# Designs tried in a protein design chat: VH-VL binders against Glutamine--fructose-6-phosphate aminotransferase [isomerizing] (glmS). Part 20

Target 1, 141 residues: Glutamine--fructose-6-phosphate aminotransferase [isomerizing] (glmS), of Sulfurisphaera tokodaii (f9vpa4r286to426)
Amino acid sequence: VIEEIKNAERVIVIGAGTSYHAGLYFSIELNRLGINSLPVIASEYYNVRSKKGDLVFAISQSGETIDVLQGIRMMRNSGAKIISLTNVIESAIARESDYKIYMRAGPEIGVAATKTFTTQLASILFILSVLKKENLKKMEK
Short names: E, the ipSAE of ESMFold2; O, the ipSAE of OpenDDE; V2, 0.75 times the mean of E and O plus 0.25 times the DockQ between their complexes.

## First folded at step 11 (VH-VL; framework fv_zimberelimab)

Design x2 (from v3 with light chain N55Y; at its last look DockQ between E and O 0.65; V2 from the best seeds 0.00; counts 0 for: pae E 9.3 > 2)
Fold by OpenDDE, look of step 11:
Structure x2 (fold): chain C 141 residues (1-141), chain A 123 residues (1-123), chain B 110 residues (1-110)
Amino acid sequence: as target 1 above (141 residues)
Amino acid sequence: QLQLQESGPGLVKPSETLTLTCTVSGGSISSSSYYWVWIRQPPGKGLEWIGHISYSGRTYYNPSLKSRVTVSVDTSKNQFSLKLNSVAATDTALYYCARTFYGDLYGSAFDIWGQGTLVTVSS
Amino acid sequence: QSALTQPASVSGSPGQSITISCTGTSSDVGSYNLVSWYQQHPGKAPELMIYKVSYRPSGVSDRFSGSKSGNTASLTISGLQAEDEADYYCSSYTSDSTWVFGGGTKLTVL
């Protein structure tokens, strides 16, 4: 996962609702690390042109968000690799991903998915911490 | 509280075009979180999904009806419509408009329904 | 578009538990956790009872539960009551970006 993020020409972070907000934060932090990233609202996935070399980071609590699923399918067809962060094991989005990350937050049914949002952020922060560490090592060499 | 109400002619002649309108109240049809859906139910029979349209105007139709169906949105009137061409007796049904949340909540189920409007195809 | 398969009818006595099956394919029920169940009383519009296989909307009795295994989803109604007598329909999202319904099941409370 980390190597894919590091080597991607661009990281497209896609999500809906609360997941999009988590993705927005992730995208901003990636750019701060010098990793080209674009946050995408899932409902607007069709406005994004993806290509080989792109990495899609899909965030969906249920793993069944239709626009996210349609988005990653479109982007995958263009040659992009897919990493998913979902709360449900073997969800549709997870199964259609090259790499699967599970947040393990338990069931969430609220519109304001607070517990899943916090776990999403925790997962994102962990990934960022690893990326930062790797970046520092690169700078020391 | 969002509500849906179907309207249109209760009688349509064979080969003509059925036009129905669903009026959305208590919320905006331009919401990015919902699909606007048409479903029908022939008398004494089961439910059949006709098609839906997103806020962005993307449409999806039942393959069996695709060639005859058009779903559209009028944001100025907060309405969406169904057009079914070349109707036959088999198109006689109670027609429902409904809403689908295509995000995580309600998992793309039809959570809000209109009361339905009966359309009879007869000469 | 092939409909999902439901039993035509099921029956039970008050207080009993009954289960309604909904069988699809690997292109719908088997591929997505997007099965929903609807209750329809005579002369009324359908009401959403279960979504995403096992979740209940606010206001729906906890007597209603849903599950899925393979290509078959199930609706279980525990503590059967007279008011539960209705038609029940399952629905699922499909790989073609469409929705399909089951044929419906008439539940009779004896």
Scores: ipSAE 0.751, ipTM 0.907, lowest interface PAE 0.7, mean pLDDT 93
Fold by ESMFold2, look of step 11:
Structure x2 (fold): chain C 141 residues (1-141), chain A 123 residues (1-123), chain B 110 residues (1-110)
Amino acid sequence: as target 1 above (141 residues)
Amino acid sequence: QLQLQESGPGLVKPSETLTLTCTVSGGSISSSSYYWVWIRQPPGKGLEWIGHISYSGRTYYNPSLKSRVTVSVDTSKNQFSLKLNSVAATDTALYYCARTFYGDLYGSAFDIWGQGTLVTVSS
Amino acid sequence: QSALTQPASVSGSPGQSITISCTGTSSDVGSYNLVSWYQQHPGKAPELMIYKVSYRPSGVSDRFSGSKSGNTASLTISGLQAEDEADYYCSSYTSDSTWVFGGGTKLTVL
């Protein structure tokens, strides 16, 4: 998945609610690493024009978030590749993604979202740590 | 607690426009947590999803009704509405408003329903 | 015809278990874990019993359970009670970004 992020012309990060905030953090850190990134609130997916060369990073703990599903379908139809970060192996978002990352936390139940956010953030931090190591290797002779 | 109540005419003539309003009480229609939904049930028949409006104002419609349907919201009255154009006898049904959760939680189901209002299309 | 197929009726005796099926296609029930079940008593609005295939909302008895295999979802009611007599509807998200319902099943408690 690291190579897809590094090779993308733009990383579009889409999520709803607290997943959007995790994605916003990811997008900010990607831009700081020199990787072009755009955070998107899932319900506003129709305001984003995607193209071949874009990578869509979809964040959904359940893997069934409707606006994220609609967003990745539209963007995939425009040529983008889809990578998903979910907690559910056979979820719709995972199955409609080209690449899948699964969180190692239990399902979120009820209205509390704190567990989902911290788990998503941990996964994002791991990805960022690998990208930082790759960036350091790129700067070597 | 949050409740939905349908209102509108019980009788509509063929070819006219049906307008229904759903009033939200005990909560805000502007909440980013929900979509607002219309579903109908012809007498003695099953349920049919008509369409819904997201918290951001985006509308989604059943393809079989798309050319005749408009869903809108009036935040000042805490209401959302259904307009169905060019009605026929087959549009006779019990009309429900409902909501769904937005995001990762309950966004897969209609968790709160109104009590329904019967609309008869007849001359 | 509805998009999802349910039996027209099912019956059982108090204390028994029954199962109501909801058969769709690979483009709805088979592709998404977005199946929900609704109970509707005569003259009343539907009430959500099961969402995301197998989860119960707070306040719904643990006698109600849901599952899915392939293109078929199932609602199982154990320990049947007279109050369970009602119409039951399934619903699913579809690949064309719509929602569909089953035709409904009348449960009779004998």
Scores: ipSAE 0.006, ipTM 0.628, lowest interface PAE 9.3, mean pLDDT 82
ESMFold2 (binder alone), look of step 11: mean pLDDT 90; pTM 0.925

Design x3 (from v3 with heavy chain S32R; at its last look DockQ between E and O 0.65; V2 from the best seeds 0.00; counts 0 for: pae E 7.0 > 2)
Fold by ESMFold2, look of step 11:
Structure x3 (fold): chain C 141 residues (1-141), chain A 123 residues (1-123), chain B 110 residues (1-110)
Amino acid sequence: as target 1 above (141 residues)
Amino acid sequence: QLQLQESGPGLVKPSETLTLTCTVSGGSISSRSYYWVWIRQPPGKGLEWIGHISYSGRTYYNPSLKSRVTVSVDTSKNQFSLKLNSVAATDTALYYCARTFYGDLYGSAFDIWGQGTLVTVSS
Amino acid sequence: QSALTQPASVSGSPGQSITISCTGTSSDVGSYNLVSWYQQHPGKAPELMIYKVSNRPSGVSDRFSGSKSGNTASLTISGLQAEDEADYYCSSYTSDSTWVFGGGTKLTVL
């Protein structure tokens, strides 16, 4: 997955609601690392022109977010590859992705979505930490 | 809190166009990721999804009705509308407006419904 | 007619459990965890009882539960009460980006 992110011509990050905000953060940090990235609100997926060489990073805890599913189908049809970040094995989004990352979230207690967002961020921060380490090594050469 | 209310004619003549409006109160039609839905129920029969529209105007329609149906949104009036062309007796039904959410938390169910408005196609 | 198949009617006595089936295809119920169930009392709008196969909205009794296996979803009502007498509809998302409903099931509490 890290290799795919580093080599993508552009990383399109798609999510709905709180997942969009986690994806926005990811996209901002990717751009700061020199990786071309575009954050996309899932309900506006049809405004995005995708192409071969694009990598789509789809964030959906349930793996059944319809706007995300519709978006990745359109973008894959245009030649993009799909990475999914979900918490449900064999969900629709996971099944239709080329690469799958599963969040290890515990049960939600009390207020909805709080633990889901934290787990999404943890997964994103781990990916970013690996990418940042690689970028620092380039400066040493 | 958020409420939906259908309005429009109770009687429409065959071959004419049915126009219904749903008014959203206690919330904004411009909230992202919500889709605004039309569903109907012929007397004594089951439910049929007609179509829906996003805050930005993107639509999806039931294939069996697609050639005759138009759904639109008016953000300034906090309303969305159904237009069904060339009505026939088989279009007699209770018409409901509803809301669905395509996000992660409350996925993809029709969680808020209007009270319904009966439309009869006759004479 | 209906894209999803439900029994026309089911009945049970107070305190018993009943199950209502909703059978679709591999392109709807089988492919998506986006089955929902609605209760409709006479003269009233449908009310959401179960979403995403097995989740209850706030305020819905834990006597209502949902599941699916393959192309068939199920609604189970335990501890049957007179107030449960109503029509029940299932709904599913499809691979054509549409929504379909079952034909409805009339539940009679004896």
Scores: ipSAE 0.260, ipTM 0.751, lowest interface PAE 5.0, mean pLDDT 85
Fold by OpenDDE, look of step 11:
Structure x3 (fold): chain C 141 residues (1-141), chain A 123 residues (1-123), chain B 110 residues (1-110)
Amino acid sequence: as target 1 above (141 residues)
Amino acid sequence: QLQLQESGPGLVKPSETLTLTCTVSGGSISSRSYYWVWIRQPPGKGLEWIGHISYSGRTYYNPSLKSRVTVSVDTSKNQFSLKLNSVAATDTALYYCARTFYGDLYGSAFDIWGQGTLVTVSS
Amino acid sequence: QSALTQPASVSGSPGQSITISCTGTSSDVGSYNLVSWYQQHPGKAPELMIYKVSNRPSGVSDRFSGSKSGNTASLTISGLQAEDEADYYCSSYTSDSTWVFGGGTKLTVL
């Protein structure tokens, strides 16, 4: 996962609702690390022109968000690799991903997906911490 | 509270075009989180999904009806419509408009329904 | 698209638990956790009872529960009550980006 993020020409972070906001944060932090990233609202996935070399980071609690699913399918068809962050194991989005990350946050039923959002952020922060560590190692070499 | 209400003619002649309108109240049809859906139910029979339109204007139809169905949105009126061409007796049904949340909440489920409007196809 | 398969009818006594099955294919029920269940009383619009296989909307009794295994989803109603007598429909998203309904099940409370 980390290597894919590092080697991607562009990281497209896609999500809906709360997941989009988590993705927005992730995208901003990636850019701060010098990793070209574009946040995408899932409902507007068709406005993104992806290509080989792109990496799609899909965030969906249920892993069954239709627009996210449609988005990653479109982007995959263009040659992009797919990493998913989902809460549900073997969800549709997860199964259609090259790499699967699970939040393990337990079921989320409420409209206010606070638990899911915090878990998403925790996962994102962990990934970022690893990326930062590796970036520092490169600087030392 | 969002509400849906179907309207249109209760009687349509064979071969003519059925036009129904669903008026959305208590919320905007221009939400990015919903599909606007048409479902029908022939008298004494089960439910049949007709089609839907997304926020982006993309439409998806039941393959069995695709050639005859058009779903559209009028944002100015906060309405979406169904057109069914070349109707026959088999198109006699109670027609529902509904909403589908395609996100995590109520994902791919019809969470809000209109009361339905009966359309009879008869000479 | 073929309708999902439901039993035509089920029955139970008050207080009992009944289960309604909904069998699809690998292109719908088997592929997505997007099965929903609807209750319809005579002369009324359907009401959403379960979404995404096992989730209940606000206001729906906890007597209603859903599950899925393979290509078959199930609706279980525990503590059966007279008001539960209705038609029940399952629905699923499909790989063709469409929705399909089951044929419906008439539940009779004896």
Scores: ipSAE 0.816, ipTM 0.922, lowest interface PAE 0.6, mean pLDDT 93
ESMFold2 (binder alone), look of step 11: mean pLDDT 89; pTM 0.924
ESMFold2, look of step 12: ipSAE 0.072; ipTM 0.694
ESMFold2 (binder alone), look of step 12: mean pLDDT 89; pTM 0.926
OpenDDE, look of step 12: ipSAE 0.816; ipTM 0.922

Design x4 (from v3 with heavy chain S33D; at its last look DockQ between E and O 0.70; V2 from the best seeds 0.00; counts 0 for: pae E 7.8 > 2)
Fold by OpenDDE, look of step 11:
Structure x4 (fold): chain C 141 residues (1-141), chain A 123 residues (1-123), chain B 110 residues (1-110)
Amino acid sequence: as target 1 above (141 residues)
Amino acid sequence: QLQLQESGPGLVKPSETLTLTCTVSGGSISSSDYYWVWIRQPPGKGLEWIGHISYSGRTYYNPSLKSRVTVSVDTSKNQFSLKLNSVAATDTALYYCARTFYGDLYGSAFDIWGQGTLVTVSS
Amino acid sequence: QSALTQPASVSGSPGQSITISCTGTSSDVGSYNLVSWYQQHPGKAPELMIYKVSNRPSGVSDRFSGSKSGNTASLTISGLQAEDEADYYCSSYTSDSTWVFGGGTKLTVL
């Protein structure tokens, strides 16, 4: 996962609702690290032109968000690799991903998905911490 | 509280076009979180999904009806509509408009329904 | 589209537990966790009872539960009550980006 993010020409972070906001944060932080990233609202996935070399980071609690699923399918068809962050094991989105990350946050059924958002951020922060560490290692070489 | 209400003619002649409108109240039809859906139920029979439209105007239709169906949205009126061409007796049904949340909450579920409007196809 | 397969009818006595099956294919029920169940009383619009296989909307009794195995989803109603007598429909998202309904099941409370 980390290597894919590091080597991607662009990281497209896609999500809906709360997941989009988590993705937005992730995208901003990636850009701060010098990793080209674009946040995408899932409902507007068709406005993004992806290509080989792109990495799609899909965030969905249920792993069954339709527009996210359609988005990653479209982007995958263009040659992009897919990493998913979901809460449900073997969800549709997870199964259609090259790499699967699970939050293990338990069920979430609220519209205001605070638990989900927190766990998404925790996962994102962990990934970012690893990326930062790797970036530092490159600087030392 | 969001509510849906179907409206249109209760009687349509064979070969004519059925036009129904669903009025959305208590919320905006331009929400990015929902699909707006048409479902019908022939008398004494089961439910049949007709099609839906997203806020962005993307449409999906039942393959069995695709050639005859058009779903559209009028944001100015906070309405979405169904047009069914070349109707026959088999199109006689109670027609429902509904909402689907395609996000994580009620994904692919119809959580809000109208009361339905009966459309009879008869000469 | 072919409808999902449900039993035409089921029955039970008050207090009993009954289960309604909904069998689809690998292109719908088997592919997604997007099965929903609806209750319809005579002369009324359907009401969402279960979404995403096993989740209950607010206001729905905890007597209603859902599960899925393979291509078959199930609705279980525990502690059957007279008010549960209704038609029940399952639905699923499909690989063609559409929805399909089951044929419906009439539940009779004896």
Scores: ipSAE 0.657, ipTM 0.884, lowest interface PAE 0.9, mean pLDDT 93
Fold by ESMFold2, look of step 11:
Structure x4 (fold): chain C 141 residues (1-141), chain A 123 residues (1-123), chain B 110 residues (1-110)
Amino acid sequence: as target 1 above (141 residues)
Amino acid sequence: QLQLQESGPGLVKPSETLTLTCTVSGGSISSSDYYWVWIRQPPGKGLEWIGHISYSGRTYYNPSLKSRVTVSVDTSKNQFSLKLNSVAATDTALYYCARTFYGDLYGSAFDIWGQGTLVTVSS
Amino acid sequence: QSALTQPASVSGSPGQSITISCTGTSSDVGSYNLVSWYQQHPGKAPELMIYKVSNRPSGVSDRFSGSKSGNTASLTISGLQAEDEADYYCSSYTSDSTWVFGGGTKLTVL
């Protein structure tokens, strides 16, 4: 899915709560790499106008975050492509995405989601490292 | 600790409008991670979801009540409210306010409940 | 649109395991991992016992577990104790962006 990120006119990163914060970091780093990106709080998805050429990067550990699901449905109806980052295969968000990335976090218990956040960040850092490696190859020419 | 408390009249006459308010204390209603919920329980019966609202005003309602129900939020007062029009005896119930969390912590369960307030519809 | 079906009552002896079923449709329990279970003692507000099908909140005994298969979710209580006697409700998200509850199950500890 690296090529989809590189070719997108804009990468919209959507998440709720802790996943929004991971997405905010990703969006900031994408902009530093020259990739146009907009972070979105999932509950405010209706304030965002998407278009053909947009890529939506949806972050949901459970794959069942309802505001994220509703947001990707709206944006896909407007022509955007959807990449999901989830921890559950066959979740609703994963099923409705064009591309799927799965993280490995294990079950969440209690009110703290520290393990989920760190695995989301690890997945994001891996994607960023591949993007940075490709930019380094361009500079060698 | 975050707490929810219902307030409003305990007795309402038939055909009048019921208005209840839920006050949030020990936390903020303006968090984008939560929806604020009304649920009721007629005496001796089960639970019925009435509807919910986000801090920004996005609402969803039970279709069986939708024509009579309005839920609103006032972030400056840290409160949300239920308005139920044209009440009848069948609207007699314990009314709860609650919080539901959307996100990776709980997956949208009703994790905090008020103590409930009994509303009786009678002459 | 859809109602969740629970048995009206279930009973068990102390130390036994019991299971309470919650049957919905492909538009709710079958399509979403957003089933939760609530315990309600007489005169008290409901308390969350299980969320996202099988997860326990902090402070809930590991005697409580949840699962689902197809359109049916299940709450299992092992090592049944007298304080488990209560009403139990399941709930699910639906494809219409609503929440529904089951009719409730009265658990009697014999």
Scores: ipSAE 0.029, ipTM 0.644, lowest interface PAE 7.8, mean pLDDT 83
ESMFold2 (binder alone), look of step 11: mean pLDDT 89; pTM 0.922

Design x5 (at its last look DockQ between E and O 0.80; V2 from the best seeds 0.00; counts 0 for: pae E 4.8 > 2)
Fold by ESMFold2, look of step 11:
Structure x5 (fold): chain C 141 residues (1-141), chain A 122 residues (1-122), chain B 110 residues (1-110)
Amino acid sequence: as target 1 above (141 residues)
Amino acid sequence: QLQLQESGPGLVKPSETLTLTCTVSGGSISSSSYYWVWIRQPPGKGLEWIGHISYSGRTYYNPSLKSRVTVSVDTSKNQFSLKLNSVAATDTALYYCARTFYGDLGSAFDIWGQGTLVTVSS
Amino acid sequence: QSALTQPASVSGSPGQSITISCTGTSSDVGSYNLVSWYQQHPGKAPELMIYKVSNRPSGVSDRFSGSKSGNTASLTISGLQAEDEADYYCSSYTSDSTWVFGGGTKLTVL
C-alpha cells in the first residue's frame, strides 16, 4: 500500500463526517511530504473527476457508508485504484477496494463518533510515519 | 427535537400532478449526514419507498416510479418536496416523509412524519 | 430488483418467541449490512426497531433482536406481549443505490 501511495499521480481521500476530517488531515500531511492529494467530502464525490493514475483512499469505520461506496465505484470505473480504511473485514467498501487496511478498535468502544475519529487518526499517523521513513531511505541511497 | 410534517392536497384528479411538501422543524435539512425521503402506503397495504434527496439536490428514485417522480429540496425554507406526474387511482395512498441517517453508524429511516392521505379520484 | 419477501402473518402466545423472516437477493440483503426493521401499529407511522441488521436504537426493548444469514434477515421478538401486535416491515439497501421494503408481516398475539 505504501508503494501505491508513493507512485500515485494524485491521492484522493474520501470520507463522510468525522472521517472526512481525518482524511483532510491525511491529505494536508501528504501534500507536505510532496505527494499530490485532494480531500473530498463523500456526499460531493460527483464533483471530482478521477482518472487512471489516481489512488483513492476511502475512510469508513463501518465499511457501509453509502456516499463513500458510491464514490469509490465511480472512481474505480474511471481507472483509479482503491485503498480502504475500515473496521469490518467483509464490508461492502472493503470488498470493493483493491487494498484494505483494517482499524483495530479498543476493547470498550464508545458510542460517540470521536472514538472512531481517534482510531482513524492513529492509522493515518502510522501510514505517514512509514512514508517518512521510506523517504529517508531513498535519500540515503 | 426534529419533526417532519407533510402538507399538500388531499384530492387530486387522474392524470394531474400530485405535489407534496415536507417541512423540517427542530433541526436543519442542510447536512451531509442525512437524506430526505418519501415513502407511501396504499390503504390497507404495505410500504413503498418512492425516493430520496440530499440537501445538495442529488436524487435516488424507485425504478418503478422514476419516469413520473421528482423530489426537490429548498434549503432556505428547510423543506423538501415530492412531485408525482400523471397520477392514477393506484397512486391513492398515505404519503410519509422521513429522514434516513448516514455515516459510520449505518443507515435507516429513523424519523417519520405523521403521513398525509392523498386520494386520486375523478 | 424486487420487494423483499416476508410471511404475510405470524402469531404467537404471550411469553413466547417468534421470528419474522425477510428474504432478498445477493444484490441487497446478501451484499449489504444495511437491513432495518420497522414496527407499525394501526393508524400510526412506522417506528424504527432494528438497523444495520442487528443494532437496536435507544428506547427499543431488548426483546427485539436482528440477524441475517446469506440473503435472509430475521427479526426475533422474545417474551411476546400484547403491545407487540403490529405490522412489521424490513428494508434493505440495494446495489442500484435504492431502498426496498418487504411486503410486511402482521403479528398477532393470541
Scores: ipSAE 0.277, ipTM 0.745, lowest interface PAE 4.7, mean pLDDT 85
Fold by OpenDDE, look of step 11:
Structure x5 (fold): chain C 141 residues (1-141), chain A 122 residues (1-122), chain B 110 residues (1-110)
Amino acid sequence: as target 1 above (141 residues)
Amino acid sequence: QLQLQESGPGLVKPSETLTLTCTVSGGSISSSSYYWVWIRQPPGKGLEWIGHISYSGRTYYNPSLKSRVTVSVDTSKNQFSLKLNSVAATDTALYYCARTFYGDLGSAFDIWGQGTLVTVSS
Amino acid sequence: QSALTQPASVSGSPGQSITISCTGTSSDVGSYNLVSWYQQHPGKAPELMIYKVSNRPSGVSDRFSGSKSGNTASLTISGLQAEDEADYYCSSYTSDSTWVFGGGTKLTVL
C-alpha cells in the first residue's frame, strides 16, 4: 500500500459524505508530502479523468457506496490501481480493490457516522505517519 | 419533510407516449445525495424498477424498458419526469416515484409517492 | 432482468416469528450488501423496512430484522402482529448498476 502511494503519479482519493471529508484531509496531507493527490466527491466521479499510473484511494464505511463503486470501476478501466479503506470485510468495494484496508471500527449505526469518521482518520494518520517516515529515510540517503 | 407526488394522465392509448411527472416538495431535487426513481406495479402484481436519475442527470434504466424509457429532471420546477414510449396494455400499472439515498449509510427507496394509476386502453 | 425469488405466501400466528427468503444470484444479492425490504399494505405505497441487508430506518419496529447468506437474503418478523399482514418485497442492486425486485410475498396472520 505504502509503495503504491509513493510511486503513484497521482492519488485520487474518493469518498462520499463523511468519508469524502476524511479523504479530503488525506489528500491535503498527501500533497503536503509532495504526493500529487486529488480529492473527489464520489457523486462526481465522472468528472475525473484517470489514467494508468493513477492510484485510487477509495474510502467507504460500508464498502457498498454505489457512487464510489462506480467510480473505482471507471478509474480501474483506465488502468488505475485501487486501494480501499472500508469497515466491512469483503464488501463490494473491498472485493474490487487491488489492496484492502479495513478500519475494524465495528458496526456504524448513527447517521452522523462519528465513530467511522474517527477510525477513518486514525487509519489515514497511520498511513501518513508511515509515508513521512519513509520520506525521512530518503532524505537521509 | 420531503414528499413526492406523481401526476399525469390516467389513460393512455396504445402506441402513444406515457408522460408522468413527480413533484418534489420539502427539499431540493438538486441534492447530491439522492437518486430520483420510477417504479411501477401492475394491478395485482409485484414491483418493477423502471429507472432513476441522479441530480447530475445521469440515468439508469431497466434493461427491459431501456429502449422506451426516458427519465429527466427539471430543477427549475423541482420535478423529475418519466416518458415511456410505445405503450401497450402491459404498461398498465400504478406508477410510483421514489427517492433513493445512495450514500455510505444506505441505498434503498426510502421515500415514495402515493402512486398514480395509468391505464393503457383504446 | 430476472426478479428475485420469494415465496408466494407465508403465514403465522400472532406472537410467532416468520421468515421470508429472497433468493438472487451472484450478480445481485450474492455480490452486494444492498438488499432492502419493503412492506406494502393493500392500497398503500410500499414502505422501507430494511436497507443494506440488516439496517432499520427510523420508526421501523425492531421486530423486523434482515440477514443474508450467499445469494439469499432473509426478512424475519418476530412477535407477529395482525398489522404485519401485508405484501413484502425484497430488492437488490445488481452488477449492471440497476435494481431488481423480488416477486413479493403475501404474509397472512392467522
Scores: ipSAE 0.712, ipTM 0.896, lowest interface PAE 0.7, mean pLDDT 93
ESMFold2 (binder alone), look of step 11: mean pLDDT 90; pTM 0.928
ESMFold2, look of step 12: ipSAE 0.257; ipTM 0.745
ESMFold2 (binder alone), look of step 12: mean pLDDT 90; pTM 0.926
OpenDDE, look of step 12: ipSAE 0.670; ipTM 0.887

